VHH binders against Riboflavin biosynthesis protein PYRD, chloroplastic (PYRD). Designs and how they scored, part 5

Target 1, 366 residues: Riboflavin biosynthesis protein PYRD, chloroplastic (PYRD), of Zea mays (Maize) (b6trh4)
Amino acid sequence: PRLAAGALSGRCQAQAAGDLDDAHYMRRCVELARKAAGHTSPNPMVGCVIVRDGRVVGEGFHPKAGQPHAEVFALRDAGNLAENATAYVSLEPCNHYGRTPPCTEALINAKVKEVVVGMTDPNPIVASKGIEKLQGAGISVRVGVEEALCRKLNEAYIHRMLTGKAFATLRATLSMNGIITNQIGKGADQSGGYYSQLMKEYDGVIISSDLAKMSALPLSREAGTNQPLCIIIAQGESSRLHIPSLSQEHASRAIVLADSPVTVEPAGVEVAVFRQIDLESILQLLAQRGLCSVLVDFREAGESFASLLNDFQEDKLVQKVVVEVLPFWLASDGLSNLAFGGSQSFPLKNLELRDVNGSVLLEGYV

## First folded at step 21 (VHH; from e5 with V96L)

Design i5
Fold by OpenDDE, look of step 22:
Structure i5 (fold): chain B 366 residues (1-366), chain A 122 residues (1-122)
Amino acid sequence: as target 1 above (366 residues)
Amino acid sequence: EVQLVESGGGLVQPGRSLTLSCAASGFTFSEYSMGWYRQAPGKQRELVAAINKGSTLYADSVKGRFTISRDNAKNSIYLQMNSLRPEDTALYYCALKGYEITGTKYKWLDYWGQGTQVTVSS
């Protein structure tokens, strides 16, 4: 009777040790993928590492839409060392033929022995076909290593694929006494600031026409970054909207969504007129245009703009909330400036707090 | 055109050393991984050693005895084989494997030399 207990413990420990290594390499994939933050949309961020004999022998990430995928770069880096190696990839390898062979074929050609996948691709075109292709080629495939981390990496991509809507984050600034303000923290919109970083990471930013009139359009100040599409909501506007901070050269970086015909200055800014502007339609429109993520900036929000956020929780239109709390107390004439976001109360999930140059940034999921 | 030319093979006694060379041309040598493979009679071709930009790999059977190296200035790789054994008798191939990326396109490169015979016999 005593002999059977010893053999089970060794296999479980070896599996547990293997699992720790897998998690380590998958975390490295995610780190690599993040190097392309703000550059990959509408494609997901993907990282890949090739491991042979307990050593990373190749690394890669998807740098930009239209470029090769992470696997190709990692396999290029590994070359002959990829043979009988394990490939770790944060997202299921593609199996479709485009302008280039799929990543599954790339892995097969390199003769990897095993592929470890962080998560399946939510794109219905993929539908685990990549995994099946690899398995059919005699490659061992494991799926779901650090899956939550991999999902978080591509939360916007996943959301767009599943819902047909852009992932929306609501951003607002509060004083310490809870007053909504149109200010942002010191340096937040400068290079290295949290807002500048958001502008780098998000595909678009929704702002009120009042903000567009009064201030510079939201831009990233990060080096070499893409700029988000500026979506300007123009409700109840006069027949003319002037955007002083927008040059004609950059007119293509903005779109005006209006409830009535409006002439926009500078010329060249796209104008879309809707009978009724609602957040859902906007998010669908943006998704159709290939945007995976959009920041809804609540600065200079009027009543009409604020109304877009009515019942956003019930309709699941906003996925994330970012609140900057400024380190000062504001005078208030009443309680009217204390609330935004509709009439419902709900808990936020996965609350995170960061110190950002003397302000506090709170992030939570709806 | 990619060309790989092996040299340095021959007949040697057990315990002796031999150095194989592979001269490469027709591609940007420094950008790619190179490898040595061998095929013994009646056996499958196997990886002996490989080298990329920063790492080396060896088959377990040759670890501690063989050393792969590269000279990018000469577009060449070498296989120093020490303590040769009869089991090391094979046709040895130089190989280029990797992905060439050109803009948005990529292709698998898989090129082999003609091989050089290594025979270890008493």
Scores: ipSAE 0.826, ipTM 0.949, lowest interface PAE 0.5, mean pLDDT 92
Fold by ESMFold2, look of step 21:
Structure i5 (fold): chain B 366 residues (1-366), chain A 122 residues (1-122)
Amino acid sequence: as target 1 above (366 residues)
Amino acid sequence: EVQLVESGGGLVQPGRSLTLSCAASGFTFSEYSMGWYRQAPGKQRELVAAINKGSTLYADSVKGRFTISRDNAKNSIYLQMNSLRPEDTALYYCALKGYEITGTKYKWLDYWGQGTQVTVSS
């Protein structure tokens, strides 16, 4: 996994060694940032590591929206040891005054010698302003260390900032012989399972009304987790919709998007009625409500819900696809042709796979 | 009120040793780093040694000769100075630097003691 010095043909050994030191500390920043997964939206996940004389003297991460940023926590930890240190941060330090001083001022006060940044801030209002402020104060700044890793960490934030729309992922489960199934892999929805982890990482989950009527609403079983908003798509529904797993006390955990007026049980569940439900309209509404990320969970889907996903690759509506392949061969009377694609074939990019408790999880980008 | 009080300075011969102490009050001592700094005549103040919860740090000029330590029960840090040289002559300060975080607010801390004089001469 790591690139050996001999594989760096055409580079000097000292340069390659320096790159590995920077990469090591930046990967630690990403590791720290991930501790706040599911808690920082709409803010990005950020980690910071303070290094002096080749040793980590302080660490921090941004724990949730409204709290101090990673740099402040790392500088509190380092204290007197921060002077003439190198600060590694996964995202460009902020440079705006609000109720508290900006992170650039925090680094300047501590008299750090150097700041190494994983990526510039994608928000056009603040992009490069933090780097310029630090440089103006005489601090050396290097940018782009482990940039791909830092961008992947905050892919939803980046998409939201660049487009104004939520980052959307489509999730489905298949048998080995390609049959779409409603079954989640064994253990996947338990603590530590991939599905439970996905529910922690997304602000909202879009499901069919059939799933809501037949099963418990999706949730994360990770400790201390904020739960996603459940967005229930009701197409061709009768005048009533019952969600048996949802209590009235928790009605705010769900919203129903319907193509006709519908009364929802339990009382208190918000209903929005559209003349025509399409994926673009759904994603626009969710972005308006402040969601940065949504997961479309393709389970218990009839043809109406499936047709919502026709040509989902068009107009950048969906960015990522997650497919779980179960270790079963299901009986079939022919090919499964319940499409949630459209009129065009397209490749997925950056395909990755991993073993998840005997199943295979495939992830790729549209 | 944060208060830092140094003691233990004096006149010593080259090659001898001294121990400096700094008594701290007015904050939760165990949660913050502390440092020793010195200022020789005509020079800027410089870090000598620092200690936080998990690390110590020394200036190159004192590494191997000076040792910083802390006693959380006495709210004190110490600087053991061995093999003293004339260039170690300076006014030595105890300092608290870092961030105090209260909820969503944070404040830069920059507190100093009055200093204790160390003079190394033959």
Scores: ipSAE 0.642, ipTM 0.901, lowest interface PAE 1.2, mean pLDDT 87
Fold by ESMFold2, look of step 22:
Structure i5 (fold): chain B 366 residues (1-366), chain A 122 residues (1-122)
Amino acid sequence: as target 1 above (366 residues)
Amino acid sequence: EVQLVESGGGLVQPGRSLTLSCAASGFTFSEYSMGWYRQAPGKQRELVAAINKGSTLYADSVKGRFTISRDNAKNSIYLQMNSLRPEDTALYYCALKGYEITGTKYKWLDYWGQGTQVTVSS
């Protein structure tokens, strides 16, 4: 070769070390942000790390809506050491004034030298405004470090911001031989289980009235969580719907969407009546009520509930699919209702899998 | 009222040592970072050393010669200056910088002492 191998190795090592440092600190921002999972909606999850001389001198995350943003907590930690430091932030610092000063002002006051941003603000009317404010104050800004990870962190927030609709995930459980089952994997709905964690992460869960009549309503068993709103789809119901697992004290945890007037037991459960129930209208209604994310839990479903998912790919109504495969081969007399969803086949994108207590959890994007 | 009072400055010969102190009042001392800054005649003010709950930081020009420390019981920080050089001649300031967070509200803190003179000459 024309260049000496030692010289090329030295340059590559220095370049790789620099890239690793930025990525390392941004991954820490994401890790910090996740501590607030289930608590910030409708606000995004954000983390911030202040670095000086290759050491972390301050850290912070946004703990819940109404509290200070990540940058302020990180700058409180860093104090005098923030001057000429590098601030890593998973989301572009806000630059809009409201009840509190913007985060750009906080970083400027602290005289940081550089800000490294994971992703720009997804809101098109404010995108890059935070970056421009920082640059105008003489602060160097780099963008896009671990961008995919930062976007995945707030995928529901981004989707609602861009579309005005809730981010929707379809969840189902299958046997090894492809039979839809109401059974959740052993331990999955207990503390630390994937289903319990999903219930913490989603603002709402859509289920059939059949499931609501026959099974306990979905809930998270993670400590200190806000429980998801349970959205019960009732089509063709008689004048009365009984939800045996729901106490009157907790009636506000559920809403019934029906195609005709229905008396719900327990009393106090909200009922909304529509001439036609369709998933798009449901997702719009839920976003209007402040929900960013909704899980469609396809455990116990009749043909009526399954019809909500027709055309979900073509109409871009569901963004993500989560399928749990149980290590059982079920005896069955035939058909499964999971074969809904449009007139054409399509591949799932970014497929991932993991072992979950002897079951396989599959995740992919529509 | 935040008050920062420096002391311990003076005239010393090159190679000697001095200890600066800064007595602080009017805030919860242990919760905040503190720093030493200096300004030589005709020059800009520069950071010399800083300390927060988990880290210390030094300017390159003083590494190995100066040590910052704090005593939370006495609400004080110190700067031990060894092997002093003529270029260390400056007015030395103690400063408090950081965010005070109270519930949902926050305020940037930027408080300075009046300074103590250090002069290093034959």
Scores: ipSAE 0.657, ipTM 0.909, lowest interface PAE 1.1, mean pLDDT 86

Design i5
Fold by OpenDDE, look of step 21:
Formats: structure tokens, C-alpha cells, sequence
Structure i5 (fold): chain B 366 residues (1-366), chain A 122 residues (1-122)
């Protein structure tokens, strides 16, 4: 009876060691994918690693929509070393023919032995079809390695794909005594600041017309980044809206959503007039325009702007909240309170905190 | 047009050394992986050694005896073959494999030289 115990431990240890290696390489895929943050929308961020004999022999990531996918770059890098190698990829390889052959064919042509996939395609229509294609070609496929990490990487893309709405994050600033303020932390909007980073990562930012009148439009100060679309909510505005920080040259960087006809300065800014402006319609509109994510900046939020968020929890319109807590006490009343979102209080999920240059940034999921 | 030209093959006695060379043209050499393959009579073509930008790979049968190297300035790869054995007798091929990317398009490149004969015999 004693001899049987030794053989099971070695197989379990080898499997466990293999699993650890898989997780390691998948994390590298995600790291690679993140290099394209702010550049891939409406496409997902994807990373790929080619591994042979316990060594990385090729790496790639999807850099921008319309460019080749991560697998192609990784396989280019590996070349002859890709044959009989294992390919790790953060998202299921595509299987559709577009302007170019699908990634499944790219992997098949390179004669990889195995493919390890972080997550399946979130689109139910195409989900697992790439996996099946690879398996049909005699390639071993494992799925679900570091899946949670891979899903988090593309949470906005996944959300848009499943709901037809842009992934919305509510951002606000509070004093230590819980008063909403229009301020942001020192350096937050500068290069390397958290707000500048958000402007790099998000496809759009929703702001009030009051913020647009009083301050510079939100922008990223990160090098080589795309700027988010600035969505200006104009409710109850006069017949004219002047945006002082926007030049005519950059008029295409903003859109005004208004409940009544308004003339916008500078000329060239798109104006869309709605009978009733609601957050759901806005998020659908943005998704239709190819935006996967939008930050709702609560600075200079008037009553009309705040009203857009009244039922964001119940209606599942906001997915994430970001609150900056500034290290000072406000003696005066600030903006309207954040006591909205639904009829009842609710817990936030996956709360994270960061020190951001003397302020505290809190992030939670709805 | 992609061209791969092998040289350096010949007849050698067992235990001797031989160096193969492959001159490449028609593509950006430094961006691609290169490899040496061989085909013995009645056998399938097999990978002997490959090299990309930072890694090398060898068949188990040649590990410790063969060394692949590249000179990007000369658009060439080399195969130093030491301690040659009769079983190393084959036609040796230089190969390019990889994706060419042009804008939004990509194509799999799979090019081979004409080969150079290596014969190991007493």
C-alpha cells in the first residue's frame, strides 16, 4: 500500500510547476498588452509570448486598431523558433478573415505546438471558434490562465461588447471632511499624475459645461498619447457656449450634448441636441462611436449634471468609481453631495487605494 | 526578391569540423529569424539550429557540437559544425521564417536556399 503515494506527488508537482509557468508567461502577455494603453480602442489590448524550452523566444502586443494583432508580432519575433513552441495570448486568437488572415492561421502557419489563452472572446457569436480552429489543426489549447487578470485588462472593451454601452467611471474629489471640491491633487493633471494617466487610458471624458467654461479641458500630459474625446454636457445653457480653452484647430476633440440649441465657440465643435439628456443614451452614443470607456468627471457639476447619475447603480450605468481625497479640511460648502446612484446604499467591490502625491485615490467597482 | 545562398559544404572525415555560411538578400535581415535545416537521404527535413534577435535553438542531436551565429552587417548566418559524425551527412538548407508586416498587412515568409551538401565519411 505504501508505494502508490510517491508517484502522485511528482505528477502534481510537475503540473503545479507547469501552472506556475503558465501564469508567469500570461502575466507577461498582460504587461506587453498594457504598452498600448490608450491606443487600441475600439480594439482590445492583447499581448502574446512565444515560449520554447522554458525561454521566451518572441514577444508582441497589439499596438493600435487597424494594425496586426499581438500574435503576428510575437511570431515575427520568434520566426523559426516558433515551430513546436507554446504561444501564450491574453485573448482568444481571432478566427475571422478580414483584410488579413486570422490569428489562428498565423499560429498554424508558424507550426506552434500549443496555445495558452488567457480568456475567451467576450463576443458570444465568436467565442471559442478560434480555439476550435486551433484544436482542429492539431494544436493543443489551454484556456483560462490568469483569466481574471486578462478580463480586467479589457474590462471596458468587454463591457462595451456585452452591453453596447461605454464603460463608465465616476471620478470625484473630496476634502478630508467629505466635501466635494472642484480641485484635484497637486500634480495630478501633470505628466505622471493619476488624472493625466486616466486621460491617457480613457477614450472619453464627460464634463459639465460649467467646467468647460471655467477650466482647461481635460487632457493627458503623457508623452505620445491620444487625447480623450471631451463630451460636454450643456443643460439649461444660454444660446451660446464659449469654451475658452479649446482652439478652433482642436474643435474636433470635443462634442457638446445639449438639451436645447446652442451656438458653441469655437466654431467646428459638434453639437448634438437631445430632448432629454440621460446617461444611458450618452453611453450608447459613445459606444456607437467606438468609445469603450468614459470618465465622468464630477467637477463643477450642477444639479442637471448630477441628475444624470441619480440611478447609476440601479441602472448599471456606472461600473467604477474613483475618489480622490485631498489632505485638507474645507470650511465651506462645496458642490452638491454624492448622495445619489440609486434608492439604497450599496457596497463597492474590489476597493483599492493608492497614495498619489500626498492625496489618497480610492477605486471601487459598482 | 528573397535570396538565400548556402556555402561551405563538402566531404569531411568523422571528428572534423566544417563551417557553413548562408548569404541572405532581399529583406531586412536583422529583423528576421534565420535557421539551418538538413535533409538526409530517405529522411524528412529537420531543424538543426535557429537564431533570432536574442535566442538560439538547437536540435538535441547537435547540441554541444554545432553553433549557429549571425552577422547582420553581412546579412549572413553561419553554422559551425564540430565533431562531425556520419549521421550528420545531409543536404543543409538555410531558411527564413517570419511575418513581414507592411502597414496593416502581414505575410508569412518561408524561404529556403538551394542547400549545401555535407558528407561525413571515413
Amino acid sequence: as target 1 above (366 residues)
Amino acid sequence: EVQLVESGGGLVQPGRSLTLSCAASGFTFSEYSMGWYRQAPGKQRELVAAINKGSTLYADSVKGRFTISRDNAKNSIYLQMNSLRPEDTALYYCALKGYEITGTKYKWLDYWGQGTQVTVSS
Scores: ipSAE 0.852, ipTM 0.959, lowest interface PAE 0.5, mean pLDDT 93
Fold by ESMFold2, fold request of step 23:
Structure i5 (fold): chain B 366 residues (1-366), chain A 122 residues (1-122)
Amino acid sequence: as target 1 above (366 residues)
Amino acid sequence: EVQLVESGGGLVQPGRSLTLSCAASGFTFSEYSMGWYRQAPGKQRELVAAINKGSTLYADSVKGRFTISRDNAKNSIYLQMNSLRPEDTALYYCALKGYEITGTKYKWLDYWGQGTQVTVSS
């Protein structure tokens, strides 16, 4: 029952097999890059795989901002075997001199034959410069393998580079009957829970001052994480704000954004005062501080905090929404017009669904 | 700092075998790749075989005839050359190539031995 076309070229079969190999190796680059989730901002997550004679001879990823890039680690691993190899890299190799030589020089020194790139650099000033440098040295370059996967890997980095604002994800919890609740699902904030994972992956989390007064500040329970910066919005606050769960030793884990002068306990917590607090200004400030991603955690949200989200879709201030639906039907005295948000309807894109310990986690793009 | 010393070359008849050795010092041997290269008269230096922690690699012209191996306890690599041919006549070099990473900095490593002559002739 083999359906031979009779006119098929033998080279057609070889090309199809080669495409599958490219995708396989680029997916490995993405897997490697994800090992550094939460550690690289403001740098992107990058992975690199060196392949010679159909075998992986070296692998690397960018472990942390300030450390060498993925290509260098992969080339250290491959060593003498890198010559005439194919290097797969999830992001265009850098071509900038800093305190060390650029990654393009590293690949050129190793005499790789070919470089396969997942996506070009999103920075328009340097886009394609790495590719051009490699080509000028006689290295063959292919671009766009698993490009969508590579772009999704660094969607927050790309957003920051293109807009000057942090990538924002809105997180909220609903009951089964659509009532906004402040309690997250059972186990969500424990090791392996989705909330703990979000705290590992996001550079910052925006919360209300009410949440900060009433609960422990959000943190990850995942081993080896860089905890997110906690951004506390204090509107209409008295002259003092007490954050009981925060020790003075960890004061740098929080910043308070206030609309009037406020003294924060514990001492050492940074306070920034604004004439008027709005989400766009917050996201710009956080990007300037090197944060690529921020979670807006909609819990204990009074009217002032909720107002940050007015027209968030129209103003393109939130890119992603994560909604946890709890398996409870809460008592209500009537219908609610909105869970929260703007005055216009719009569809969410790329909706995903999963079961998280008896609750449902929904996520989609604005 | 880095020293690479080849030995074991000589004159050998076609079809016979020879084993080359390279003694290495001045770096953490077990963490880096090593390679054998050769340069025939009037030709460019070419890779013969290489070995890192997980893989070996051979030039097409020597596959099935040559075997690279390493002994981390002796900081040495070897090249077992079987079924030698006149075209295998060359000066054989041991080399360390790769990257050293120290904290946030890195540098290219490109160290070579002095070479050992292999001559395959009746």
Scores: ipSAE 0.689, ipTM 0.915, lowest interface PAE 0.9, mean pLDDT 87
Fold by ESMFold2, last read:
Structure i5 (fold): chain B 366 residues (1-366), chain A 122 residues (1-122)
Amino acid sequence: as target 1 above (366 residues)
Amino acid sequence: EVQLVESGGGLVQPGRSLTLSCAASGFTFSEYSMGWYRQAPGKQRELVAAINKGSTLYADSVKGRFTISRDNAKNSIYLQMNSLRPEDTALYYCALKGYEITGTKYKWLDYWGQGTQVTVSS
């Protein structure tokens, strides 16, 4: 509960010092949660820190879907020292039974004095119920510490919960003079490269059938990574689609979404046929199949694949854009080529850039 | 099966010292925290001191006088009680609290010893 601005004047000095201490511990929660990046979907990434007398007495994070939640690991670590401690958690503790008791009961059993929550649960059915359960047991609860950081950590999970659609990021490569290229930057798809890291972080990657026919399917080269599902869009495709880089053993790593019947080689690749293929339907279908995040990898695109992205800002279909700019000036037969994405102009938010092996990587939000 | 056995209690004059021991078995001792608790006549049970892998914690009433320690080789914790006062008179318990995690399953641990009496009186 937030006080009126006038009421805060008598508490500002103590609150400001407390905010810095709280922020420190919550940032540690986020740091811990990131250790499980790429492993928790469809569950959010969560970290928990137990503090007593200004000291961290226990820490934990949710390592993998199906494993115990962050609070349980932190409470195991803290043990007897958890009583009357403050528990910092990046996401509101769950209050639902599965095979095991909910995290609210874990915190109550440990008799923590106070829980500091980074963000409430985005699921509208359960929002605030964890907080209310804790308060009903006599535990003080504060909410909203480093909330922006905690929300960014789980932006895909939040988007899926609020919209029923997968969080989508569009990735493209441009030359310095604005020409779309099919080749990604040198080393980007190797271990430590940005493309390899993107493949670790996303549940699925959407590619054109042309890319699938010509190149190895996208994968992460980071150690111990769950590989993304490859979603291959086949519009106007002939009755056959051959994916030469995919073995029958690994057929489950790909699915083909087509606008007409198609036979896929190798056998065992799932094929779904739609009357109309559009980005909204794809994102909703993928969310229904349990994917929280997808990357649209704009390479080897023909006009039909590119048309999926016309006005991609509408209806919040794409949330994030990642553009790699190569240090080359490519030959052109006219004025600057137009970028894809439709006929409407719109601004991007929160733009960031970084240097990646001599290229520039730009990131922004729709 | 978890077993916690306290020893070392007795009658002691004010200002003197006493060392309590708790021998533990039935779990991987070094992986879990342990604590000392006490219950004085007419009062509720309270934490005295606790220890896990990286930290110790003391009740305000005993800070500077009591010291908790552990010996993982002997599966034991100890409570060194110095400068004893009549208000330290209580039944002292050791306890294991926390979570056991086995694969995807977890269980709340809440095990107590029988206690050892400490009486501080002239």
Scores: ipSAE 0.650, ipTM 0.909, lowest interface PAE 1.1, mean pLDDT 86

